# Designs tried in a protein design chat: VHH binders against Mitochondrial Rho GTPase 3 (MIRO3). Part 7

Target 1, 175 residues: Mitochondrial Rho GTPase 3 (MIRO3), of Arabidopsis thaliana (Mouse-ear cress) (q9ma88r425to599)
Amino acid sequence: RKVVQCFVFGPKNAGKSALLNQFIGRSYDDDSNNNNGSTDEHYAVNMVKEPGVISDTDKTLVLKEVRIKDDGFMLSKEALAACDVAIFIYDSSDEYSWNRAVDMLAEVATIAKDSGYVFPCLMVAAKTDLDPFPVAIQESTRVTQDIGIDAPIPISSKLGDVSNLFRKILTAAEN

## First folded at step 23 (VHH)

Design j1 (from u3 with I102M)
Fold by ESMFold2, fold request of step 24:
Structure j1 (fold): chain B 175 residues (1-175), chain A 120 residues (1-120)
Amino acid sequence: as target 1 above (175 residues)
Amino acid sequence: QLQLQESGPGLVKPSETLSLTCTVSGGSISSGSYYWSWIRQPPGKGLEWIGHIWYSGRTYYNPSLKNRVTISVDTSKNQFSLKLSSVTAADTAVYYCARERMFDEYFDSRGQGTLVTVSS
């Protein structure tokens, strides 16, 4: 697959906008201070090299931040048809952020299953340079094990070196 | 049209348990992309979030209140409830039930509110 569609979920202030900005290529953002230009999607596009490939066949990675539709449902089955990988970003210092991200993952997985779609889901622990909330490591390990997904992928508050996350997204999309 | 309506006693004695029920009509409480929330407004103050419940039974409570709060859901009656134990005069407020969108944290429906007074 030459284009990988990665949907980005997570509560407010968890680090979604910072991640999209770090993955600069082609950005679309109409949440400007002038509300007359609002749209329902934010995304970033760039090419990512596959590690260990002797021929440079780059993949295009699209990160999309999902917004709520006016029809009263969070996600449509049509929107999920385009999803190759879903990531769920939470603030590792904030128990509310963690709890909400877990619920978001469970809901997306339910909608996907009910619609006949299958795609990998990844948890992303943002702001790992801050103190984690109490029992964060124990809880995240237990929950990811129970759901059957990998342990959360850590990233720093600045998101300066997030290339490892992008490679893991591409690897997940291939498996 | 979705409607939320609070019900319960308007007067509660100190140290007792405040108990409210929210009846949801014109929509299903079992929709997975929503939380069902309790918020309150003490006299002359702003809104304070108490907590929410997902239809699955998962809850999260405001840390400042968590030891005294229980939120429950009854999907067969399309209702959810608040219990706040060991109340004092500081718990006097207008209590609202609300529907909260999971993915953008927006409250898209709110009840009219019910005043609960804690007084001996």
Scores: ipSAE 0.635, ipTM 0.857, lowest interface PAE 1.2, mean pLDDT 80
Fold by OpenDDE, fold request of step 24:
Formats: C-alpha cells, structure tokens, sequence
Structure j1 (fold): chain B 175 residues (1-175), chain A 120 residues (1-120)
C-alpha cells in the first residue's frame, strides 16, 4: 500500500491540530494566532521520506482527526475499516489529558474488536516542552504494559520535534 | 429521548456528606462513548466541573475536590451518584448531572439541577 491512513484521537488541547499542521509544513506560530481553535482542516496528507530510500518508494501518510458530528459520535464500522493505524495524543503535562486519552484508546480498541478490525495503536505524549504531570512516567508505563503497546512517543510541536513520529506511524502500519 | 434527573436532600449540615443520585432514562449508561458527569453552580458564580465516571467504573475528579469526591455508577439501575464529604457553606450550589461525549467533550444532556444548601 502506497497510502497509509492514520486516525488521530485525543482530548481538547492535546495538540492534534498542531501535529497536523506540522505534518504539512505549517509553522507552530501560525496555529497559535488562529484564535479559532477549530482548524477547519480535519486531515493532513503528505509524503514521508525515508532516509536512504529512493523517492519512488515513498509512502503517503494521511492523518485524519476524528471529530464528532453534531448528531453524535458513532465510530461506524465503515470508518474503522479505513484505519491502518491509530494514534492517541495527550498533553504530557496534563493528567486529565492523559486519562482521557487512555479512555479513548480503550474505547476505540473495544469498538474495533467488536467490529472485527485490528490495527496498531500508538500513544503520543505531546507538549514535552512543558513539565510532565507528577505521575506521568509511572502511569504511562503501567498502562502501556498492561495493554501490550509501546511506551508513549514524545513530541513537541513547539520545538518542531515531530519527525520521528511519522516514521514510527508508518512502521507500525507495516507490522 | 435521554433524560437525566437529580435526586437527594436539599439541605446538608456542615462536615456531613452530600449525596446525590442521577437517574438516567431514555438511554443506557452502559452504551456509547460517554462520561457521566457532575457539575455545580454556586450562587452568583460560574459552573464548576466536579468529576465524571465512565461505564467501566473509571473516574476522574476535579483536583480541587479530589479528596472529598466519590462518583459511582449502578448500571443495573441506570444511575450514577455523587458523594461529597466534609461539606462547608462553600459547597452550597445547584448540582447538575450531565452526559458528556467522550471524544469531543460536548455535554449533550443535563438534568434540571437540584439546589443543595449547606447550613447548620
């Protein structure tokens, strides 16, 4: 597959929009000035270049933020069928953000399982430029171990440290 | 249509425990991606979020109230409850139970609210 679809989940202010903007080359500063936190763009498409790989083999990655329509949220079976990998982003400095992200992961996993779909899930610890909440390390390790996934991937959109995440997303989709 | 209704005593003495129950009708607590939340509004003040519970029993509380708050769910009765211990006059408020969508944090349903007064 030349195209990988990544569903992006996370609570408010977890940095979902910032991640999407970074993926398409928009500066962090451009996002902060747009008081309308609702970026109309719910998806971002770009090619991920792998070091040492000829450009003709580059894969297209689609990041799609999952938003609930006004009529309510139902992850439809059809919607999940399109998911190759799911990421759950949280603010690493906010325990509430972490807790919501964990719940989202559990819920999405349950829905997927019930629908007969299996895809890799990744936790993403955003805003690592801020101080982590006090129980972050212990909780993140425990939860990821319990559910059998890798430790959260740290990123900072503010610092421009997001490049490794996209490669990891593609790698996860291939496994 | 989903309906939420708060019930419990309207008067609580200082240092006692405030107890409220929310009865949900027209939908199941165990279905869907929702948090079942408690919020309150003190007289002359804005809304304050107290905490929520997921159908799994997982809870999260406002850090300012964490040590005094317990939220529980009874799926067999389609109810969830609030306990607030060691109350003071500052806990006087209209208390609301509400349903919050997990993925977008939208409160799509709320009870009419019940006034709880803390007084000796």
Amino acid sequence: as target 1 above (175 residues)
Amino acid sequence: QLQLQESGPGLVKPSETLSLTCTVSGGSISSGSYYWSWIRQPPGKGLEWIGHIWYSGRTYYNPSLKNRVTISVDTSKNQFSLKLSSVTAADTAVYYCARERMFDEYFDSRGQGTLVTVSS
Scores: ipSAE 0.847, ipTM 0.944, lowest interface PAE 0.5, mean pLDDT 89
Fold by OpenDDE, look of step 23:
Structure j1 (fold): chain B 175 residues (1-175), chain A 120 residues (1-120)
Amino acid sequence: as target 1 above (175 residues)
Amino acid sequence: QLQLQESGPGLVKPSETLSLTCTVSGGSISSGSYYWSWIRQPPGKGLEWIGHIWYSGRTYYNPSLKNRVTISVDTSKNQFSLKLSSVTAADTAVYYCARERMFDEYFDSRGQGTLVTVSS
């Protein structure tokens, strides 16, 4: 499979738009254009290159930010059917962001399970250029262990440190 | 149609605990896609978010009120409650319970509100 669909979940200001922009090579500063509270579906498509691997083996990754529409659209079974991997991004400096992301993960997992879908889930700790909230490391490790997922993947869109995330997303989708 | 209704004493003495209950009808608190929130509006001031609870019992509170706030949920009664301890005159406000959509943080339903006055 050459195309992987990754659903992106996270609270407001978690850095979802920034991640998508960076994935397609847009400047970090362009994130402001996508934080206008729009309910429109936002997605980014790009190739993920593997170091030392021939280009013909590269995979296409689709990052799709899941948003609720103004008409009250909720996460549907049909929508989840297309998900190969889900990431839950949170602001690593904000405990509220972390808590919401954890709840979102639990809810999405429940909905997926009830719908007969199984896909890997990854936590993404964004904005690592900021000071983490005091219990961030301990809490994140504990929660991820408890729910049986990998430790959160740290990224900073501001610092341009996101390349490893995309590879990990693809790896997760293959397992 | 979803309806939320606040109930509790309208008068609380200083240093006592404010206690309110929100009764939800026309929908289930057990839905995982929503937070159940408390907000308040002091006279002449803007809205202040107090905190929320998930059906699982997970809570998060406004840091400014964290030490005094307890929110609980009773899924069997389709209710959730607010306790605010050590109240002062500054806690006088119209208190609202509301439902928040988890994924877009939109408050799609709110009670009519109940005035709670802190006075000796």
Scores: ipSAE 0.845, ipTM 0.945, lowest interface PAE 0.5, mean pLDDT 89
Fold by ESMFold2, fold request of step 24:
Structure j1 (fold): chain B 175 residues (1-175), chain A 120 residues (1-120)
Amino acid sequence: as target 1 above (175 residues)
Amino acid sequence: QLQLQESGPGLVKPSETLSLTCTVSGGSISSGSYYWSWIRQPPGKGLEWIGHIWYSGRTYYNPSLKNRVTISVDTSKNQFSLKLSSVTAADTAVYYCARERMFDEYFDSRGQGTLVTVSS
């Protein structure tokens, strides 16, 4: 309850590392490991204030980017056992990024269902300061409604205040 | 272990449709965390990604080719295919089929390639 494990998925250059850095205040100026398909894992841990809470009962949120295992498989049924919430980040200006994120969500949901795990999934529209790809709003609204999840949560690629996203992650995990 | 083999005509006339099939052996095309891709290399040039298909039937194509490309999958035959319509001499290339891992975007297997020449 007190620690929420959030798995972060999405295609290369969608904004996964930038999100983790914004969560703990780091910059990845020269660390472009997501572009290289790195086997290293990235974690970000911080506390998040819950709206309307008077006491010092904050939640600890862990954001985790997945990595490739030694045998070349990146995602396993065992890896998902720790997941409380999955988020799928895409570049809202890039139709390829969107299409791949949708496929990733569907595959993770299939693996989770086959393994008996249940956790909420959220779509995150990154780089909303850029022009969206054609039909982005119509397509993302339609797809999220069809699969029964909330509309994508927008975040900015330039300024890193993503506190609304973190609160929505915690709210989703409480269900 | 996994093997991919391209097959199809090596000569196609201008304005007609190029059609290739990739036969997958040593693994299942229905393995969920992979894309099945077509890539080509024109003579003297670099590799060009054409598009991919997921076993569910979802596709995405290179925008520069989108209007001419159809990729399909036949899971019962463990095959996927490429159709490229309205070909010209610019479509002469070695065509490869390949497997791509969905979550780290890595191509971990590729066929030997098949030359397709567009000529009258």
Scores: ipSAE 0.693, ipTM 0.874, lowest interface PAE 0.9, mean pLDDT 81
Fold by ESMFold2, fold request of step 24:
Structure j1 (fold): chain B 175 residues (1-175), chain A 120 residues (1-120)
Amino acid sequence: as target 1 above (175 residues)
Amino acid sequence: QLQLQESGPGLVKPSETLSLTCTVSGGSISSGSYYWSWIRQPPGKGLEWIGHIWYSGRTYYNPSLKNRVTISVDTSKNQFSLKLSSVTAADTAVYYCARERMFDEYFDSRGQGTLVTVSS
């Protein structure tokens, strides 16, 4: 079975925890600590069928939220070594959330390039059931086009939107 | 080790521009996973975030102050600056510069603060 490691980035309250909780399976912490006093890693693991595969082939998808270590070095080169796809989730109703997600993508891409790692990056627009911030569609389209990635993938409370995201993650990992 | 120090005039007249500089020592302002932030505390009130800058020059400002705020960075001097235009007495506060971790939004270092009084 092929295991796809998807790293999940994004600002607070963008919807990272909600996404991991919607993913069927189980979640793993890297240690016994939580965000209240120590940094840990949060994982969600499940099996996902590829709808376009000629034979029945299951893939294991791991969604990993990288947590901050207390030494102030959040993202190490070693941490990115396992990444097959990175996603950057933002609150589509919040311009601050968008701006921060763009910066996170740029920083992760820089660290990855400096380390010789290559993996696709996807932007995920969360909370699309709320009104988007002013010029959100124009800004997100322009920025994703400028940096050479696909337009943000929308998700909302609809289960179909989330399942579609997981399929797009798997497709991106194959390229 | 890492130290942040605010500097600038302590008294500003109404309608003028408040200007502060934060000097960073014991670390580099170009450390890419950090934001450099300005925060203030008006007398008797809580902390108010003003905005931040990434070493690349990208900024984001508190929407309530957005039209009056400019934050800039000078990596060669290891400094970043705040300009707040058209000040009124409501802008009297202790101003702090701070370092913010990009990926968990935690402020892990802050200057001692400088009082800026807006008065005629």
Scores: ipSAE 0.683, ipTM 0.876, lowest interface PAE 1.0, mean pLDDT 80
Fold by OpenDDE, fold request of step 24:
Structure j1 (fold): chain B 175 residues (1-175), chain A 120 residues (1-120)
Amino acid sequence: as target 1 above (175 residues)
Amino acid sequence: QLQLQESGPGLVKPSETLSLTCTVSGGSISSGSYYWSWIRQPPGKGLEWIGHIWYSGRTYYNPSLKNRVTISVDTSKNQFSLKLSSVTAADTAVYYCARERMFDEYFDSRGQGTLVTVSS
């Protein structure tokens, strides 16, 4: 597949907007500054280059933040069918952010399952430039192991360190 | 139409446990994309978030109240409850139960609120 659709989930101030901006080469902007209440779909599209791989094999990655409608969160079957991989971003320094992200993952997985659709899920530990919340490593490792997913991928949009995240997303989509 | 209604004693003595129940009608607590939350507003102060529960029973509490707060859910009765132990005068407030959308953290419904006074 040449185009991969990645759905982006996460609580407020988790760094979703910052990640999308980083992906398309925009300057760093924290999610806290982008909470404008927009109902418009927020997405970013870019090519992901693989090291040591010829350019003809490059894939297009679409990061899509699903906006919640006034009637609440409902993912249609059509929307889920378009999802190749879902990422759940949380602020690694905030335990509340972590807890909400875990719940979101569980809920999205349930909705997907009920709709007859399954896709890989990745946890993304954002804002690693900050100190992690206490027991973050143990908790994240335990939870990810229990639910059968990989350990959270650490990133820092502020430091411009989002290395390998996009490649990991593509790899997950291929499995 | 979704409705939330708080119920419980309006007067609690110091050191006792505040207990409130929220009865939900017009919708199911088992709806997966919502948190069921408790918030309060002390006199002359702003709103304070107490905690929430997911239909699965998973809870998260305000760190400032964590050691004293217990939130539970009874899906069979379509209710969720708040217990706040070791109350003091500082816990006097109007208490609200509310529904919060999981994915955008919007409180789309809440009760009328109930005043709980802590006094001897």
Scores: ipSAE 0.849, ipTM 0.944, lowest interface PAE 0.5, mean pLDDT 89

Design j3 (from k6 with E104D)
Fold by ESMFold2, fold request of step 24:
Structure j3 (fold): chain B 175 residues (1-175), chain A 120 residues (1-120)
Amino acid sequence: as target 1 above (175 residues)
Amino acid sequence: QLQLQESGPGLVKPSETLSLTCTVSGGSISSGSYYWSWIRQPPGKGLEWIGHIWYSGRTYYNPSLKNRVTISVDTSKNQFSLKLSSVTAADTAVYYCARERMFDEEFDSRGQGTLVTVSS
């Protein structure tokens, strides 16, 4: 039995909170520095059942959205030590959202490499039931191929899409 | 302590290019977790984001301005710059440079601002 720590990144309004809310289970907030509501951390913990998997081998998946603290703390090397998989969520209808998620992935990968950490990174295309921004499919396919990761995993308002994402996260963590 | 300072001409003729430089001191422009942004405030109006640049040279611009904006970075001088082409009186504003945190999209430092007037 294994606990998988998945760090969730992405720009504002990309769908991070919606993903955490759809994850069955209990959310724990760790917010000792939030006096005016500016920053806090969100956790969602649940067990994920894979198709055909024996029930005594279920995995615990923790989704963690890390917000910047008021002390100017940025994403630290120490925080990444706990990361088993990083996902980068973007709004597939918004080119700004895509561009920022790509930059976030590049920066996290640089910090991880400089610190000696190795973990898979996944791109997640949210809001796929909306019209994508122009050339979104061509651009996302090209960029993910260039950086050597899988094509973005689509999610929408359909429940089956998010369940498939959780399974793909667990599969990535097994490598 | 990080400080940002705008510099450049305060008067620009219509149809010409507005050009400003932001000098960063007390910190490195090459930090990968920040964007370097230009923002303006026309007289009597709210703040308008112009665009930003990552130290790698990647940029994103306000769509309403994108065909007239160029933002560039010079890491060896710890500076970044704005060029806004084909200006009109509507581009008269106080221009600010700012540091933007990549992961939470908050501005945590801003220059004092410089008034640029577009007039013949």
Scores: ipSAE 0.699, ipTM 0.877, lowest interface PAE 0.8, mean pLDDT 80
Fold by ESMFold2, last read:
Structure j3 (fold): chain B 175 residues (1-175), chain A 120 residues (1-120)
Amino acid sequence: as target 1 above (175 residues)
Amino acid sequence: QLQLQESGPGLVKPSETLSLTCTVSGGSISSGSYYWSWIRQPPGKGLEWIGHIWYSGRTYYNPSLKNRVTISVDTSKNQFSLKLSSVTAADTAVYYCARERMFDEEFDSRGQGTLVTVSS
């Protein structure tokens, strides 16, 4: 498919806005691949080359931060219908951030299952340039193995790590 | 409309266990998109988060208190509870139960609070 909708979840201060800003800012500076740029802080749109495939056409990736309604919920059958892949960002230096992201993933998966939707879920370990919380690697490995998803994808201030995340999102959405 | 009400003894002796129950009405405690939290305010001090529970039973506690805290949920009675062991005078506070939205981390409902005094 040519457009991939990626829903972005995670606790406050985990790095969601920074990720969206990096996607918009870098892609805007490289306008040779930009068919539809966005400055809205709720979503980011840009073109990304699909990993492992030689293509004359880049894919459009939309990163959308979940918008909370006045009653505190955005997740409904209608909201999830557009989701091709969900990512859950947590601060790797903060155990509370990790625990909350795990709960968010479990709740989104439950709502999706109850609604009949299937899409991949990815954990994203942000701020890996900081010291991780105690037992972080063992805990994240155990939990991701138990729920049957890939180990968390690390990101930092290194641009290569961020671009690799976008390509992994596209790969997950394809499968 | 959602209402939360704390109940339990207002006086607890040092070294004993403080026990409180929060009764939830006008909404279900079993919603997966909420945490059920305990918060306290010692006299003359700010609010201190104690911990929360998800209806599944999964908990997270303030690290400074975690070895003394147990939070539990009874979904059939629409209630959740706090036990704080080995109390001292430093645990004297107004205790609040609250509902916390999982995805935006706002407390959107809070009880009126109950004063618990630790004294012999």
Scores: ipSAE 0.675, ipTM 0.862, lowest interface PAE 0.9, mean pLDDT 80
Fold by ESMFold2, last read:
Structure j3 (fold): chain B 175 residues (1-175), chain A 120 residues (1-120)
Amino acid sequence: as target 1 above (175 residues)
Amino acid sequence: QLQLQESGPGLVKPSETLSLTCTVSGGSISSGSYYWSWIRQPPGKGLEWIGHIWYSGRTYYNPSLKNRVTISVDTSKNQFSLKLSSVTAADTAVYYCARERMFDEEFDSRGQGTLVTVSS
């Protein structure tokens, strides 16, 4: 009944597009929800099974990759108005990717706070099948504890199963 | 229109510190959605990213240079700066300052560049 809007942030090559493509390829064709007009958003729509409920009460989950137009448009409070959950994906093998995702989370949180919006934020550690960058576990644990969010949710491109992430997104949106 | 202008000595002696300042006009350096970056182009080579700074003071540097690089920001002067220590002739290059959009990682403004020669 309810549509959950999940905004997907993260640096280039962290796995944002791969996540959206994996989500589309499980249930619905993204092209049916994209009119192929000019848009600065990339998104995927699918049904996700709720924990502890039957399939006829499944939620519709929309994952939106936030993209910025070349005219210098910045992420605005209007753009965040529809956000139910924000996720921040980083490449767990790349310290640059981690550092940028932390900055993105801080900036999105600032914009949301200044606008009076409250939504959960989740960190997603992608490419966990690769070697993590030095001190990655220590740093990510410390930073997420300091911010007051859950430890990063691991996903692996080689495993191909991201259903746990989708369920965690839905749970976060409803709490 | 946003403009970036590099300034600093064009000649630096070996083993000393290269120091450049970028003055930002037509816009504010205090923005959460931008990084302020230094890049360089050695003679006959491509562009090399040196590092960037967020207006909060948080930095990230090219790993190949990180022990020699300090980037700082002075929001009251609308400026950010590069210090590169222990320079050698290999650090001779055209140095550019640039604005980088945080969320799509595109450089949308760049200075004209300034040649810095390392020579005794």
Scores: ipSAE 0.681, ipTM 0.873, lowest interface PAE 0.9, mean pLDDT 80
Fold by OpenDDE, look of step 23:
Structure j3 (fold): chain B 175 residues (1-175), chain A 120 residues (1-120)
Amino acid sequence: as target 1 above (175 residues)
Amino acid sequence: QLQLQESGPGLVKPSETLSLTCTVSGGSISSGSYYWSWIRQPPGKGLEWIGHIWYSGRTYYNPSLKNRVTISVDTSKNQFSLKLSSVTAADTAVYYCARERMFDEEFDSRGQGTLVTVSS
């Protein structure tokens, strides 16, 4: 498979739009333009290249931000069928953001399971350029261990530190 | 149709604990796609978020109230409750229970509200 579908979940201000923009080469400052209250689905498509390797086997990664329609959020079972990997992004400086992301992960996992779908889930700790909330490291590690997923992947869109995330997403989808 | 209804004493003495219960009808608290929230509006002031609870029992509180707030859920009764300890006159407000959608953080249903007055 040359195309990987990654569903992006996270609370408000977690950096979802920033991540998508960065994935397609938009500047961090352009993130403000995407917060227009649109209910439209946001997605970003790009190829993920291996460093130093010229290969025709490069995979296309689709990042799809799951947004709620005006009539309410019903994550359709059918929609999850297309998910190869799900990421849950949170603001690493905000405990509230963390808590919501964890709940979202649990809920999505439950819905997927009930629907007969299995896909890897990754936590993404965004905005690492900011001070982390006091129990961030300990709590994140503990919770991820308890639910059987990898430790959160730290990123900073502001600092441009996102290169490793996309490779990890692809790797997760292949396992 | 989903309905939320607050219940509890309308008068609380200073230093005592404010206790309210929200009864949910027309929908289940056990739905995982929602938070069950408490908010309040003091006279002449804007709305203040108090906290929420997930059906699993996971809670998050407003940091300004964290040390005094306890929210609990009883799925068997389809209710969730608020306790606010050590109340003062500043805690006088109309208290609302509400349902919040997890994924877009919108409140799609709210009770009519109940006035709680803190007075000696």
Scores: ipSAE 0.841, ipTM 0.942, lowest interface PAE 0.5, mean pLDDT 89
Fold by ESMFold2, fold request of step 24:
Structure j3 (fold): chain B 175 residues (1-175), chain A 120 residues (1-120)
Amino acid sequence: as target 1 above (175 residues)
Amino acid sequence: QLQLQESGPGLVKPSETLSLTCTVSGGSISSGSYYWSWIRQPPGKGLEWIGHIWYSGRTYYNPSLKNRVTISVDTSKNQFSLKLSSVTAADTAVYYCARERMFDEEFDSRGQGTLVTVSS
């Protein structure tokens, strides 16, 4: 079976932890230790059913919330070698959250390009059960089109069913 | 070692524009994983984030100040600046420039601060 490593980015309070909880497998903290700044790594692991010809093929999906290292580069080029798909979660009701997620995506893409790595990037619009910030849909559609990625994938903080997102992550990893 | 130093007039008249410059030394302002931020502390109050600029020129400002704030960068001088228009006595504060890490949203370097007083 294939293990898919999905790196999860996004500003504080955008919904990264909620997404890992909705994945429902296991959520783990990494215990490295320390001293210059305190850095945690959070991840969740679960099996995601993928249809086969006669029988289904199970895939292991790892969602890893990526944390900054002490030198301001969470994303050493070496760390990106393991990335199969990157997702960028933002709070759809908060323009600041959106703006920061766009910058994060651009910076990750730059670091990946400079390192010779290519992996798909997906935008995830969280908290769609709340009112979006003004022009959110128009803005996100234009920006994702300009970057050359799919429109943001919506998820709700209140829903426990995000199977569509997990399937899209696996599909993206196939390319 | 990275150092940030604020400079500009310490006294500004009401209705005029407050203008400050932050000079960065010991590091490049063009580093991609950082924002360059302005923060202020009015007397007797907590810190208030004003806004930031990314090396690409993209800015985001505190919504309560947005219509009066301009932040810009001059990479040739390794500097970034703040303009705050139409000031009143409420804008009297110690102003700090700071470097902000993009991915964990922590400030890892800050200037010593400069007091700007708005008075006629």
Scores: ipSAE 0.699, ipTM 0.882, lowest interface PAE 0.8, mean pLDDT 80
Fold by OpenDDE, last read:
Structure j3 (fold): chain B 175 residues (1-175), chain A 120 residues (1-120)
Amino acid sequence: as target 1 above (175 residues)
Amino acid sequence: QLQLQESGPGLVKPSETLSLTCTVSGGSISSGSYYWSWIRQPPGKGLEWIGHIWYSGRTYYNPSLKNRVTISVDTSKNQFSLKLSSVTAADTAVYYCARERMFDEEFDSRGQGTLVTVSS
């Protein structure tokens, strides 16, 4: 079985912890009751299965939230080498969250490039149960097009609709 | 050691534009993993974030100030600046420039601050 390692980036309150919890089968309510999603667990491992298909070729997906040490952010070459795919999650209702996520994507891509690594990057629009910021759709589409990546993947941990994301992550890693 | 220093007029008249410059030394503004931010503290009030700029020129401003704020960067001088237009007495504050880590949103360096008083 192939293991795919997905690095998870995003600003505060973007729903990173909620995503990780959902990935391992924890409900949104469980996350909300756990210090607003703050957990000591910064990674999640699970199998991604296709509905109705029992396959011995199922892939294991590892979601790893990248934490920054007190001394600042430094992605080592070795660390980036382990990344098969990177996702940048943002609160779709918060323009600030969007802007930060875009910047993070650009920065990570730059660091990766400089380090000689290339991996697919995906934007994840979280908290779609909330009203999007007014220019969210237009801006997100424009920016992703300009950067040359796919349109943001909408998810809502609250609504429990995250299954498509994990499949897309795996697909991206295979391409 | 990274040092930030605010400079500019300490007195601005109402309706005029507040203009400050932050000079960065001991480090480069072109460091990609940081935002260069402006923060202020009005007398008797808490800190208020004004906005930030990335070395690329991308900016984001506090929505409450967005229409009046312009932040720019000069990488050649290793400086970034703040312009706040149409000032009122409410804009009287100690203004700080700071460096913010992009990925964890922590301010790891800040200037000593400069008092800007809005008065006729």
Scores: ipSAE 0.848, ipTM 0.943, lowest interface PAE 0.5, mean pLDDT 89

